# Ledger of designs, part 6: VH-VL binders against Large ribosomal subunit protein uL3c (RPL3)

Target 1, 266 residues: Large ribosomal subunit protein uL3c (RPL3), of Bigelowiella natans (Pedinomonas minutissima) (Chlorarachnion sp. (q7xyp4)
Amino acid sequence: AAAARASSSALVALPGGRMIEVPHMTKDYRDVKVCSRQRKWEIREHMRDPIKMGLMGTKAGMTTYYDDEGIAHPVTVIALEAGNVVTQVKTKETDGYDAVQLAYKETRDRTIPWPERQHLRKHGNVKAMKHLKEFKIADVSEFTPGQQLKAEELFEVGDLVDVSGTSSGKGFQGSIRRWGMKRGPMSHGSKSHRQHGSIGCSATPSRVYKGLKMAGRMGNERKTVKKLPVMMVNDEEKYIVVRGSVPGKKGTIVELRPTKIVGKHC

## First folded at step 13 (VH-VL)

Design p2
Fold by OpenDDE, fold request of step 16:
Structure p2 (fold): chain C 266 residues (1-266), chain A 119 residues (1-119), chain B 111 residues (1-111)
Amino acid sequence: as target 1 above (266 residues)
Amino acid sequence: QVQLVQSGAEVKKPGASVKVSCKASGYTFTDYYIHWVRQATGQGLEWMGYINPSGGYTKYAQKFQGRVTMTADKSISTVYMELSSLRSEDTAVYFCARGDLYEGYFDYWGQGTLVTVSS
Amino acid sequence: EIVMTQSPATLSVSPGERATLSCRASQSVDSYGNSYLHWYQQKPGQAPRLLIYGASTRATGIPARFSGSGSRTEFTLTISSLQSEDFAVYYCQQYDESPYTFGGGTKVEIK
């Protein structure tokens, strides 16, 4: 067994240049298993109501935390910039579906179109915000336009969240990197080490099927990493820490949504 | 008539916190943002942040982030500004002001609250 | 951060004379055809008072001798005929971008 080590903290820069110290982690998450049918309540020390609503955040960066037993935990710090204000509440009666629209990342008026600015003014007297996103939730009755959402009220340590964002652009990539294709032989006279190979047959189908995986642009697409445990929540310092990596590079916007738990098989 | 009435002068030691209140009257409390601006003796005006009393939305100047907290009590039309970890440089007159939602001018001001930080 | 620069720091003017105060922004503070630039008057021991908003509109109760002009980065406050009650410090303020900064102020004093 590894020798016991003192838990470490990490410094992370938030948007705007403010430095924060990620505090000591007291909970051990080594036993948390990510599965499609995980019981989220088994991760928490106590039972509570399900997460009711999501938030938007800004990826501040990643760091490594070492627990008391010397085990390393990769974590992502998500900054909560000015925003996460409820703008519009959509209901089945009015819009055909239930959802809460959030505004995130306050910006200058001139940076958003006038109609959008008026929308924000109309719905809760909200300042100009750069991002608007809808969160589909089961019960929208608890939310009102203009309401500031707080992370500590929505999330607890141990909760599982789905984090969505735009993945990092990687440019034009080969089939091996882009799709995980295997390379050819490296010896025996082979000249097809990293080539794509066959793309079809002449007689049948006599064409290349649409959607055939080939070399091309990689990244810069919406991705979701599911069932990430919340490690820390701090509204005072305006950040959330999740275990694992999230889509995008530093400074990109991410959406934190409650994980959909289906089944009790974990 | 629109009025903003602030709490009285405070004397605090370094490291302490101060909470200043601003009671609004004469208008619909939730229709306007409340801004806080401070002024050191003989110095200019410094914007600290604002709060939307309607929903509790706040934005703070980076300089005060993590040290200032603004809250609102709609039932008594009062906004609070709490500044923690006080330093000597925080000695100033603190003003609350009503801000226009569209153009952002401060049309009504509180009388100011002197906060003195001394050992 | 938008830096607001006022000039001069002190302006000595005689009663009845014209006073011209300048305010410069480090970047444009215009939005949707308006200037998010406001002027305040502050007398000793008092809270600031809104004088001009939107660069050129007088606040309620402000005498006609006060006028504002300018756009983008250059703004001017003019007092056509200085009265005894006008001796004060004048601040410009931008509301285009947080933090909503003030200029350093111009003290108008009696010559």
Scores: ipSAE 0.757, ipTM 0.873, lowest interface PAE 0.8, mean pLDDT 88
Fold by OpenDDE, look of step 16:
Structure p2 (fold): chain C 266 residues (1-266), chain A 119 residues (1-119), chain B 111 residues (1-111)
Amino acid sequence: as target 1 above (266 residues)
Amino acid sequence: QVQLVQSGAEVKKPGASVKVSCKASGYTFTDYYIHWVRQATGQGLEWMGYINPSGGYTKYAQKFQGRVTMTADKSISTVYMELSSLRSEDTAVYFCARGDLYEGYFDYWGQGTLVTVSS
Amino acid sequence: EIVMTQSPATLSVSPGERATLSCRASQSVDSYGNSYLHWYQQKPGQAPRLLIYGASTRATGIPARFSGSGSRTEFTLTISSLQSEDFAVYYCQQYDESPYTFGGGTKVEIK
């Protein structure tokens, strides 16, 4: 359990209307060294062994917490609704890879197709759940079908997690917003301020290459924010707090996965 | 034959906790959910929650969220229901019942445990 | 939550007569052609006993004089010829959505 002071708190609404108080935290996460290489972090001595398994959650919202130094930290509260039950355990021998399938967010039976219900019944006698996701992990031997996973057993304050989800939809966007393209001149008689510009060469290849970045729909795609520190874990109140933002709007489903820690010398 | 045998009557003070046990026999313990239902004297039935003994998955009625904890011990085929912060309104007979996963009927019931909360 | 309403609260019937009990749900409790509606009998000092499950299927050991009917939001339990042992309180229960609520009960008493 994370040590927290009662000096400052913020309220966040969980799914179902329940309000929680996010207390002031005393743990400092600023000592986590970021590697110059993308997606690589150095493990600090204060960190425990890597997380063994992930969870699903519901983004409840964001708030701000202030540390002991008065520094403001953006945090995301992730609600743990009914679920996070192991349905199927896949192994190299049976499926060609090691993974644990979790069911999340209990729902009415009528909202789940019959075949899926049968799958849940067969694998762990699990109630109708809205979401099924697989988590690839190194050792699946500790997990059994029907097993209820607990956040406090899997996560500790200071752990780093990769949070995945569906990003917010932004509709049809121009090339500047979507891809970070530069504007044209705004003066000197320019009429091409936000236009895409050239899309290729006439002679060779005399076509537009597939995958050329252009205007189009933006967002509503799977995104992962990596190496977010866990700030609070509370199974009693059914939430996890991570530092930083996570993909999606309030109410969207997110996956908390163990972060891949590589590059100890970076 | 299927049987659910509950622990004996309890008398508690307000603010205390009570833990009621339900021992199952006559069937595969992990194949069915155990539900808890209470009934105040002269009143109707009120669903409290359920537990899957196989993996410990629980769901509680919102009314009891934060006060009720259901656990299972597979080694002795026993389910426990603990209710904390007892109030006079919690005076009731508490039943455990076996339920199907999806159909949800309660085909076998414990004999009930009277919990009296009084000053 | 789904509110279950039973009527009447008390039903006075003579032995040998037909008893009809009503249960109304605030919303449909049907799914995939099945009704998640169950009936229980409870006698004084005893635990409830399952009578009918799935709105119309008699539980094991239940006499043929008990029958259930209905769909969606309206359900009925019928006792064709009331016997002396049938005087009890009857509850309907839905299992379509949590919390799994019970009706208020109908007390069948001797006229």
Scores: ipSAE 0.765, ipTM 0.873, lowest interface PAE 0.7, mean pLDDT 88
Fold by ESMFold2, fold request of step 16:
Structure p2 (fold): chain C 266 residues (1-266), chain A 119 residues (1-119), chain B 111 residues (1-111)
Amino acid sequence: as target 1 above (266 residues)
Amino acid sequence: QVQLVQSGAEVKKPGASVKVSCKASGYTFTDYYIHWVRQATGQGLEWMGYINPSGGYTKYAQKFQGRVTMTADKSISTVYMELSSLRSEDTAVYFCARGDLYEGYFDYWGQGTLVTVSS
Amino acid sequence: EIVMTQSPATLSVSPGERATLSCRASQSVDSYGNSYLHWYQQKPGQAPRLLIYGASTRATGIPARFSGSGSRTEFTLTISSLQSEDFAVYYCQQYDESPYTFGGGTKVEIK
């Protein structure tokens, strides 16, 4: 029966219609639910770990995998669409706090407002992206603008992650559009004019930055499912598989973060 | 007067690395990107990547990803481009150029640095 | 990657005559109503020199005989009255999407 089931592996459609087969996973992972005195100490040590970087993805669908004992486990495939590119890196010296801004889900230039496009050009000349999200982390020194994040460098099979649902960014775009319309559109000009009146360091960069930050954080409804084991990471085929369910429907933009809180089920 | 002055010609063996410098003067160093463009003898121009000296931000053409590293030293207004694992086809003149932050035209260029890769 | 195609590869023109150089992009290089298309001149043994940016704007110090036009995918550099110093190779470059590619060049030479 086992051999026959290996030939019937599940197919999952990624965004854009590409099909992948999720192979059967036989690797053991640990449940953190059993608490001894030593385990409680280990959990306490883990809570002191610095906050680490996450990623964004798109819920592609669910499938089933069977472990060595034949037990079925529901898993969710999270697609890694074009994106997860670092844009702005913030430090306490520049912005009063440490954060990395991440751009996700490539879109056409004409889909985003001019100030947002200039922001992306300033910070690593990143292609137009539909979603921008700040990740407040402990150490930003490893990240540079324009850097492509790779899931295999951030997550490993067996890691626990928290998955949050992110609303589609129409509200975020609306906030930027409101600020941009208040200033009026600029058709073109000399580089000195753009350097003075655009996202340049000498012009109102704080206003544009504040609008981007506030819109991206204030307008979104979030649900978080915690402690989901990572079952597979594949940067070549552009997906991550986690055990269990993930917030939202197929196509929902999600945030994956390394789990900070463990031992909750002791 | 805006000026970009590059380091001198280099001769390297295959598999080695080369580091070319580009010293900027006559303008505020952190207000402009520095791009690197190379030109093999008798050939056209090939864009390699850029660095924003303000934060050290870089973007590399995919062809050079993993082989090129660009850095900036703000204290001496100098950008460095290091190309590793050199091959004979990397023989070219390497230019640095000042790029406008938003429109991206290269209004000032260095004199070029010939890098020759030969066994 | 946006492919930039220049034509002709070589243009033979007499001094005092008009030269017209073409540049075609494999996709539009216009964003926000602006063309991110730049023209450079390169003489033997020298670094390139910026002539035109934004398809039509002359760079500082560029004589009025140089003019650019076009939008989206089709662009033209015109030299209205060629002088002896204008015999060089001319490159177009797009700056809309990385890699910021150059055309193959048009060599303008004496007829």
Scores: ipSAE 0.000, ipTM 0.404, lowest interface PAE 16.7, mean pLDDT 75

Design p2
Fold by ESMFold2, fold request of step 16:
Structure p2 (fold): chain C 266 residues (1-266), chain A 119 residues (1-119), chain B 111 residues (1-111)
Amino acid sequence: as target 1 above (266 residues)
Amino acid sequence: QVQLVQSGAEVKKPGASVKVSCKASGYTFTDYYIHWVRQATGQGLEWMGYINPSGGYTKYAQKFQGRVTMTADKSISTVYMELSSLRSEDTAVYFCARGDLYEGYFDYWGQGTLVTVSS
Amino acid sequence: EIVMTQSPATLSVSPGERATLSCRASQSVDSYGNSYLHWYQQKPGQAPRLLIYGASTRATGIPARFSGSGSRTEFTLTISSLQSEDFAVYYCQQYDESPYTFGGGTKVEIK
């Protein structure tokens, strides 16, 4: 009954539990010229494309698709949760630089500080949003507070984007889990809680202490993966598909920006 | 199976031109770049440029800009590299190689074409 | 233009021993979250053969004794147990920035 399967696709869960099937990838990106990184001072001296607006999204998952010719294509699905609404528009006259502030991921009023809630109300009467980020762009004139941005208006299949995200901070809970495996003694009558064991005269530092220092630095680093091709944009189903991996794990909030140095294509 | 077959050895005088062919088979010709790399006798490898057969776009190393021309004939799955104003230091084996679209590695190479430039 | 420097120029190794080849780039060859550094083997009278791409990924049909490592500017090709067929010249190539330059080569020969 069903036609013979030429390739398989995995379902990807978006935030909120909705499942999608990533469509078969196009071959349009195969005509893209091979580009190498240009030296940035040469580019600034001779040519520079205007910086355009981007969006925020949530990493939903990764999958691998095989096309009709058997070529594997690793892709990441980025969900577009409620948000991507313009709040504050900054200009050189008002703030000393041109930028558009974007609100992303609707939340309840009680989960954000009152000053931030009033900020959202003042700038376009935007619903309470969990994330506010600025996008410095060349031309802010077509953006107004309260404006809903759509991915299909900003990106096309084949465009190159830079995807930024941060590792989730584990805070106090994460640190205790790691350090709970080994911690210094709390000796009575001592002002020092370090281990008192001594290795002979040739060894002073403890290998265990070095390992504990490294373990306590989990998360909280921002990472950008550059020049990822956009494989699919779907505003109706609220997702974007890019080729390759993006920063963070499933659920990480990411920022998608058009690649700055190369324009649309090399 | 993927195969790149190059034209035979050439002997040229200084100031002449040479045109080396590279016939591809066993894959979709327009899905991959073709690169040209040369190797002087007993020396290392030198990248010359590439052509994208799909759109005909070329990129040449600065050293060869103005002297090299690469073309493709999609109907016979063949690329050509023409090097003009030959000098004795152009004596080398010239290779064509198939370049991966994503990573750029050269996974299949032609057998090489010896071009000798002597007076 | 990125200059690729290989060392040593010649490596004399007995069969069955480990060989370690170095490749250094004058600038980082990392882009798109990947290292654009490839390794090739060439025997006399033959075309080069792809060994390793992306610094660490073995090409199809390449034995497990070949391994690559490194990132940014420093890269290493390791042959864990040299066979008689492994005595050849090895080249690294960067594919991050045009012109896509090769290193000068490391000749691995019988001691």
Scores: ipSAE 0.000, ipTM 0.382, lowest interface PAE 19.0, mean pLDDT 75

## First folded at step 17 (VH-VL; from m6 with heavy chain D100E L101I)

Design u6
Fold by ESMFold2, look of step 18:
Structure u6 (fold): chain C 266 residues (1-266), chain A 119 residues (1-119), chain B 107 residues (1-107)
Amino acid sequence: as target 1 above (266 residues)
Amino acid sequence: QVQLVQSGAEVKKPGASVKVSCKASGYTFTDYYMHWVRQAPGQGLEWMGYINPSGGYTKYNEKFKGKATMTSDTSASTAYMELSSLRSDDTAVYYCARGEIYEGYFDYWGQGTTVTVSS
Amino acid sequence: DIVMTQSPSTLSASVGDRVTITCKASQSIDSYVAWYQQKPGKAPKLLISDASSLQSGVPSRFSGSGSGTEFTLTISSLQPDDFATYFCQQYDESPYTFGQGTKLEIK
């Protein structure tokens, strides 16, 4: 029998304040709930596929999608800001490996250092852009410097993608501040030790803990969320929608890559 | 000798589309961006956008996004601009103009193509 | 968008006069200004780039100056061929924008 359709729509702000209305969302991908013989074969065949090109985007926000059975699913809208232009194409002969360098997020020419602007000019006569990233792929022959990539040519609804971005790291930042406050009381004093001798307030030196923790705490690390279904692709309105959450907060630059590893254990 | 030669004048009814061509000669077509500029009757100049012929990268003035579509044919050294869903206020002269990538001024212009939209 | 405001909108002058046309930007655009001349029924012609750099083939009576937000086109000794409409244009950031134009007429 046909399940009742559920849909959601939301007004989502893109970076720079431009608003878009994401149209009614429907569930357009196939789920395989069990690790069947067919599913195992499909996974094996996918692992043989050559690594394909991806692209870059900006996390715009999240909304709720209701599937045909009325179940709510979180989805993330990823904006496609000006860019996704091929620059340097690397081959085994030139660089020892095959890769396509992609420029993303056009900016004012003067904000980019002269050497970077000359690099972009040399490789496709590309406008100044904030981000350059390499995508290692199996076949670079289809890509030429200056070529603009279009999301509808790279992805379709139901494809699985890996989304990489910078993590927020908020939990670690809070911990460092609390650790710092503890350090002061432990810096000196058999006198202070005498006041709290039965409690054991002379714990392990705070400097040792604090120094090691402070030196190793970086925050904002790269994270990849794997196997996210593509729910919608729209080059006209410049967005992609994926099911689930992606790394980072609103405004984070993300990389979308076709999933290579799908369900090895199911 | 750099030269930009545009297609001839067009008269269209509201709702139609038109495709204006701009054939470049006298330079390497892919070394420069091609811009489009419009001028309504008795009005000033408006920048519409550009295309990078070497890869098809485009940028549009937001005012014309969805109205104008810019393409190029590198083998013919020709840039195109298509205007869709024409309205009477789209009546204007449309120019193609050549620009260096990091210099946004226009050193060579086409002769202009008059597009008239009336019922 | 950066707004370019030209003054005056119409200027009457005689052959031999020294004329100035002013263009003001709504924000600092350093020297990223071009000036164009347009005669009726013809495409604009580039005169000045980078606020003050004269294009080849343009008579030396044309000069440009300014930086930041205010720019000036000067014609030192007006000739009969100079009666046209003049536009300033900023190219600091997209969208590139033009001034509304200054029509230079014979007195």
Scores: ipSAE 0.321, ipTM 0.659, lowest interface PAE 3.9, mean pLDDT 79
Fold by OpenDDE, look of step 18:
Structure u6 (fold): chain C 266 residues (1-266), chain A 119 residues (1-119), chain B 107 residues (1-107)
Amino acid sequence: as target 1 above (266 residues)
Amino acid sequence: QVQLVQSGAEVKKPGASVKVSCKASGYTFTDYYMHWVRQAPGQGLEWMGYINPSGGYTKYNEKFKGKATMTSDTSASTAYMELSSLRSDDTAVYYCARGEIYEGYFDYWGQGTTVTVSS
Amino acid sequence: DIVMTQSPSTLSASVGDRVTITCKASQSIDSYVAWYQQKPGKAPKLLISDASSLQSGVPSRFSGSGSGTEFTLTISSLQPDDFATYFCQQYDESPYTFGQGTKLEIK
C-alpha cells in the first residue's frame, strides 16, 4: 500500500524550544509485523535480543512520517532530557527484588526535598532530578549507580517497547465517553439518550456493586501502550521516535520499558 | 582551596603493576568525578577515564580498558588508578583531574605522577 | 573518536602581540570545548570552558570563541607569563579528546 502523499521529513519541537527534523522511516521498522488491531507485533528473525533496560523520556509530540514506499506512519517523538542516570540498583538480596532506579529531568537542588537530594548524592552522585522511577529487570549486574544510560545502547530500530505515562485529563465525563457505553434511542419518545440506565437490581443485591462503571473523572491515570515499535533513536539530538500514540500531553514524562512478549510474539 | 595531591614517581619493570593515588582536599570528594589523563613525554594529553566516587561507577577510554583500573576511597578522599602489565609505552605522566558531574572538562589537576617503565 | 586538530603546532610571538590558536573538530560538537594552558613540568590549567566561558582567575586577555567545528583561543595582548603550550579539548562525546597542542614561544 502507498499513501496519497509524497514521503517527507517532519519538524518537531523538543522541550526547551529546540527543533529537530526527523527523517523518513527506515526499512527496519517495516520489517515489524502487526499481528492484531491491538498493536500486537511479531518479532522478526532479524530482531536483536530483547531490550535489557528502560528509559524515561518527555513526550515532545506526534507527527506523521512517510517511509520509502510512501506509507504514512503516525509517530510520537519522545525527547530525552537530561537524566536517565542510575541512582540505585536493587537486588533480591538487599531489597527482595531486582530493579534499577533511574533519575530523570534535571532540576535545581532547591526544588527537591532534602532526603531525595541526599539519596541522589549517596547513590551515584546524581544531580538533582525531578523524577525517580524503578525498572524491574532480569539482570541488574550491568548497572551501577552513577551510570548514564544512552538510548542508542539500549534501543534499536524495530525494538518493541511498552510506553507508560499519565494519560491526559478529560475531566468529569459521562458513561458513553468514559466507558464506551451506548446511547439510548434518539427517537420514539425516548428520554434516555445519554443517560446511564440501570445500575443494578433491587432485590438482589439491593446495592450498587463496587466498581460499577459510571460517569466520573476520565484520564489523568497511569496508562501503558504496549508493543510500540521504535522507529528512530538519536542520542545526539536526544530523542526516540516510536510508532503510535503514547499517554499524556506534550511535555509529560513517559517510561519506555521492554515489551513483554507472550506466546508466539503476540 | 581545592587540591589534588598525587603519589610520587614510580619506576617499574615491564609486566609489573603500579597504583597511583590522588588525594583530594578542599571540596566534598563525592561531589565531583575524578578523571585520569596521561601525557607521554613530549606528547599530548590522553583522557583515560573517570570514576564517580559516589557509587563507584567508572567509565574508561576504550584504549585503556584492561590497562587501567580506577577505584576510590571515600573515607580517605582518595582516588586510585592501577596500571597493569606495564610496557615501555606506558611511560608517561599521569594526572588526576576533577570534573563536575556530567561535564567533561577538568577544572583542577593533580601535580602529576611520573611512571617510568624500563628494563 | 572525535579528532581535534589544533593549529598552529608552534607559534612564535612577541610580548604585546595578538595571538590566535585554532582548533577544528572532526564533527560538530556545539560548544563543548575547553582550553588549557600547560607550562613545562606543570599540570594543565583550565582557561576556558564551553568554548567561551572564562574561568575564575584567568586574565581577561584570554578569550574563546566558536561553535560547531571551529574554535579559537585568543590572547589579546601577549604577556611574558603566557608563553606555554595550549591545548583544546572536546567533551561532547566520550572518549574526551585533546588537540595536539600549540607551543607558544618567544619570537
Scores: ipSAE 0.011, ipTM 0.510, lowest interface PAE 9.6, mean pLDDT 85

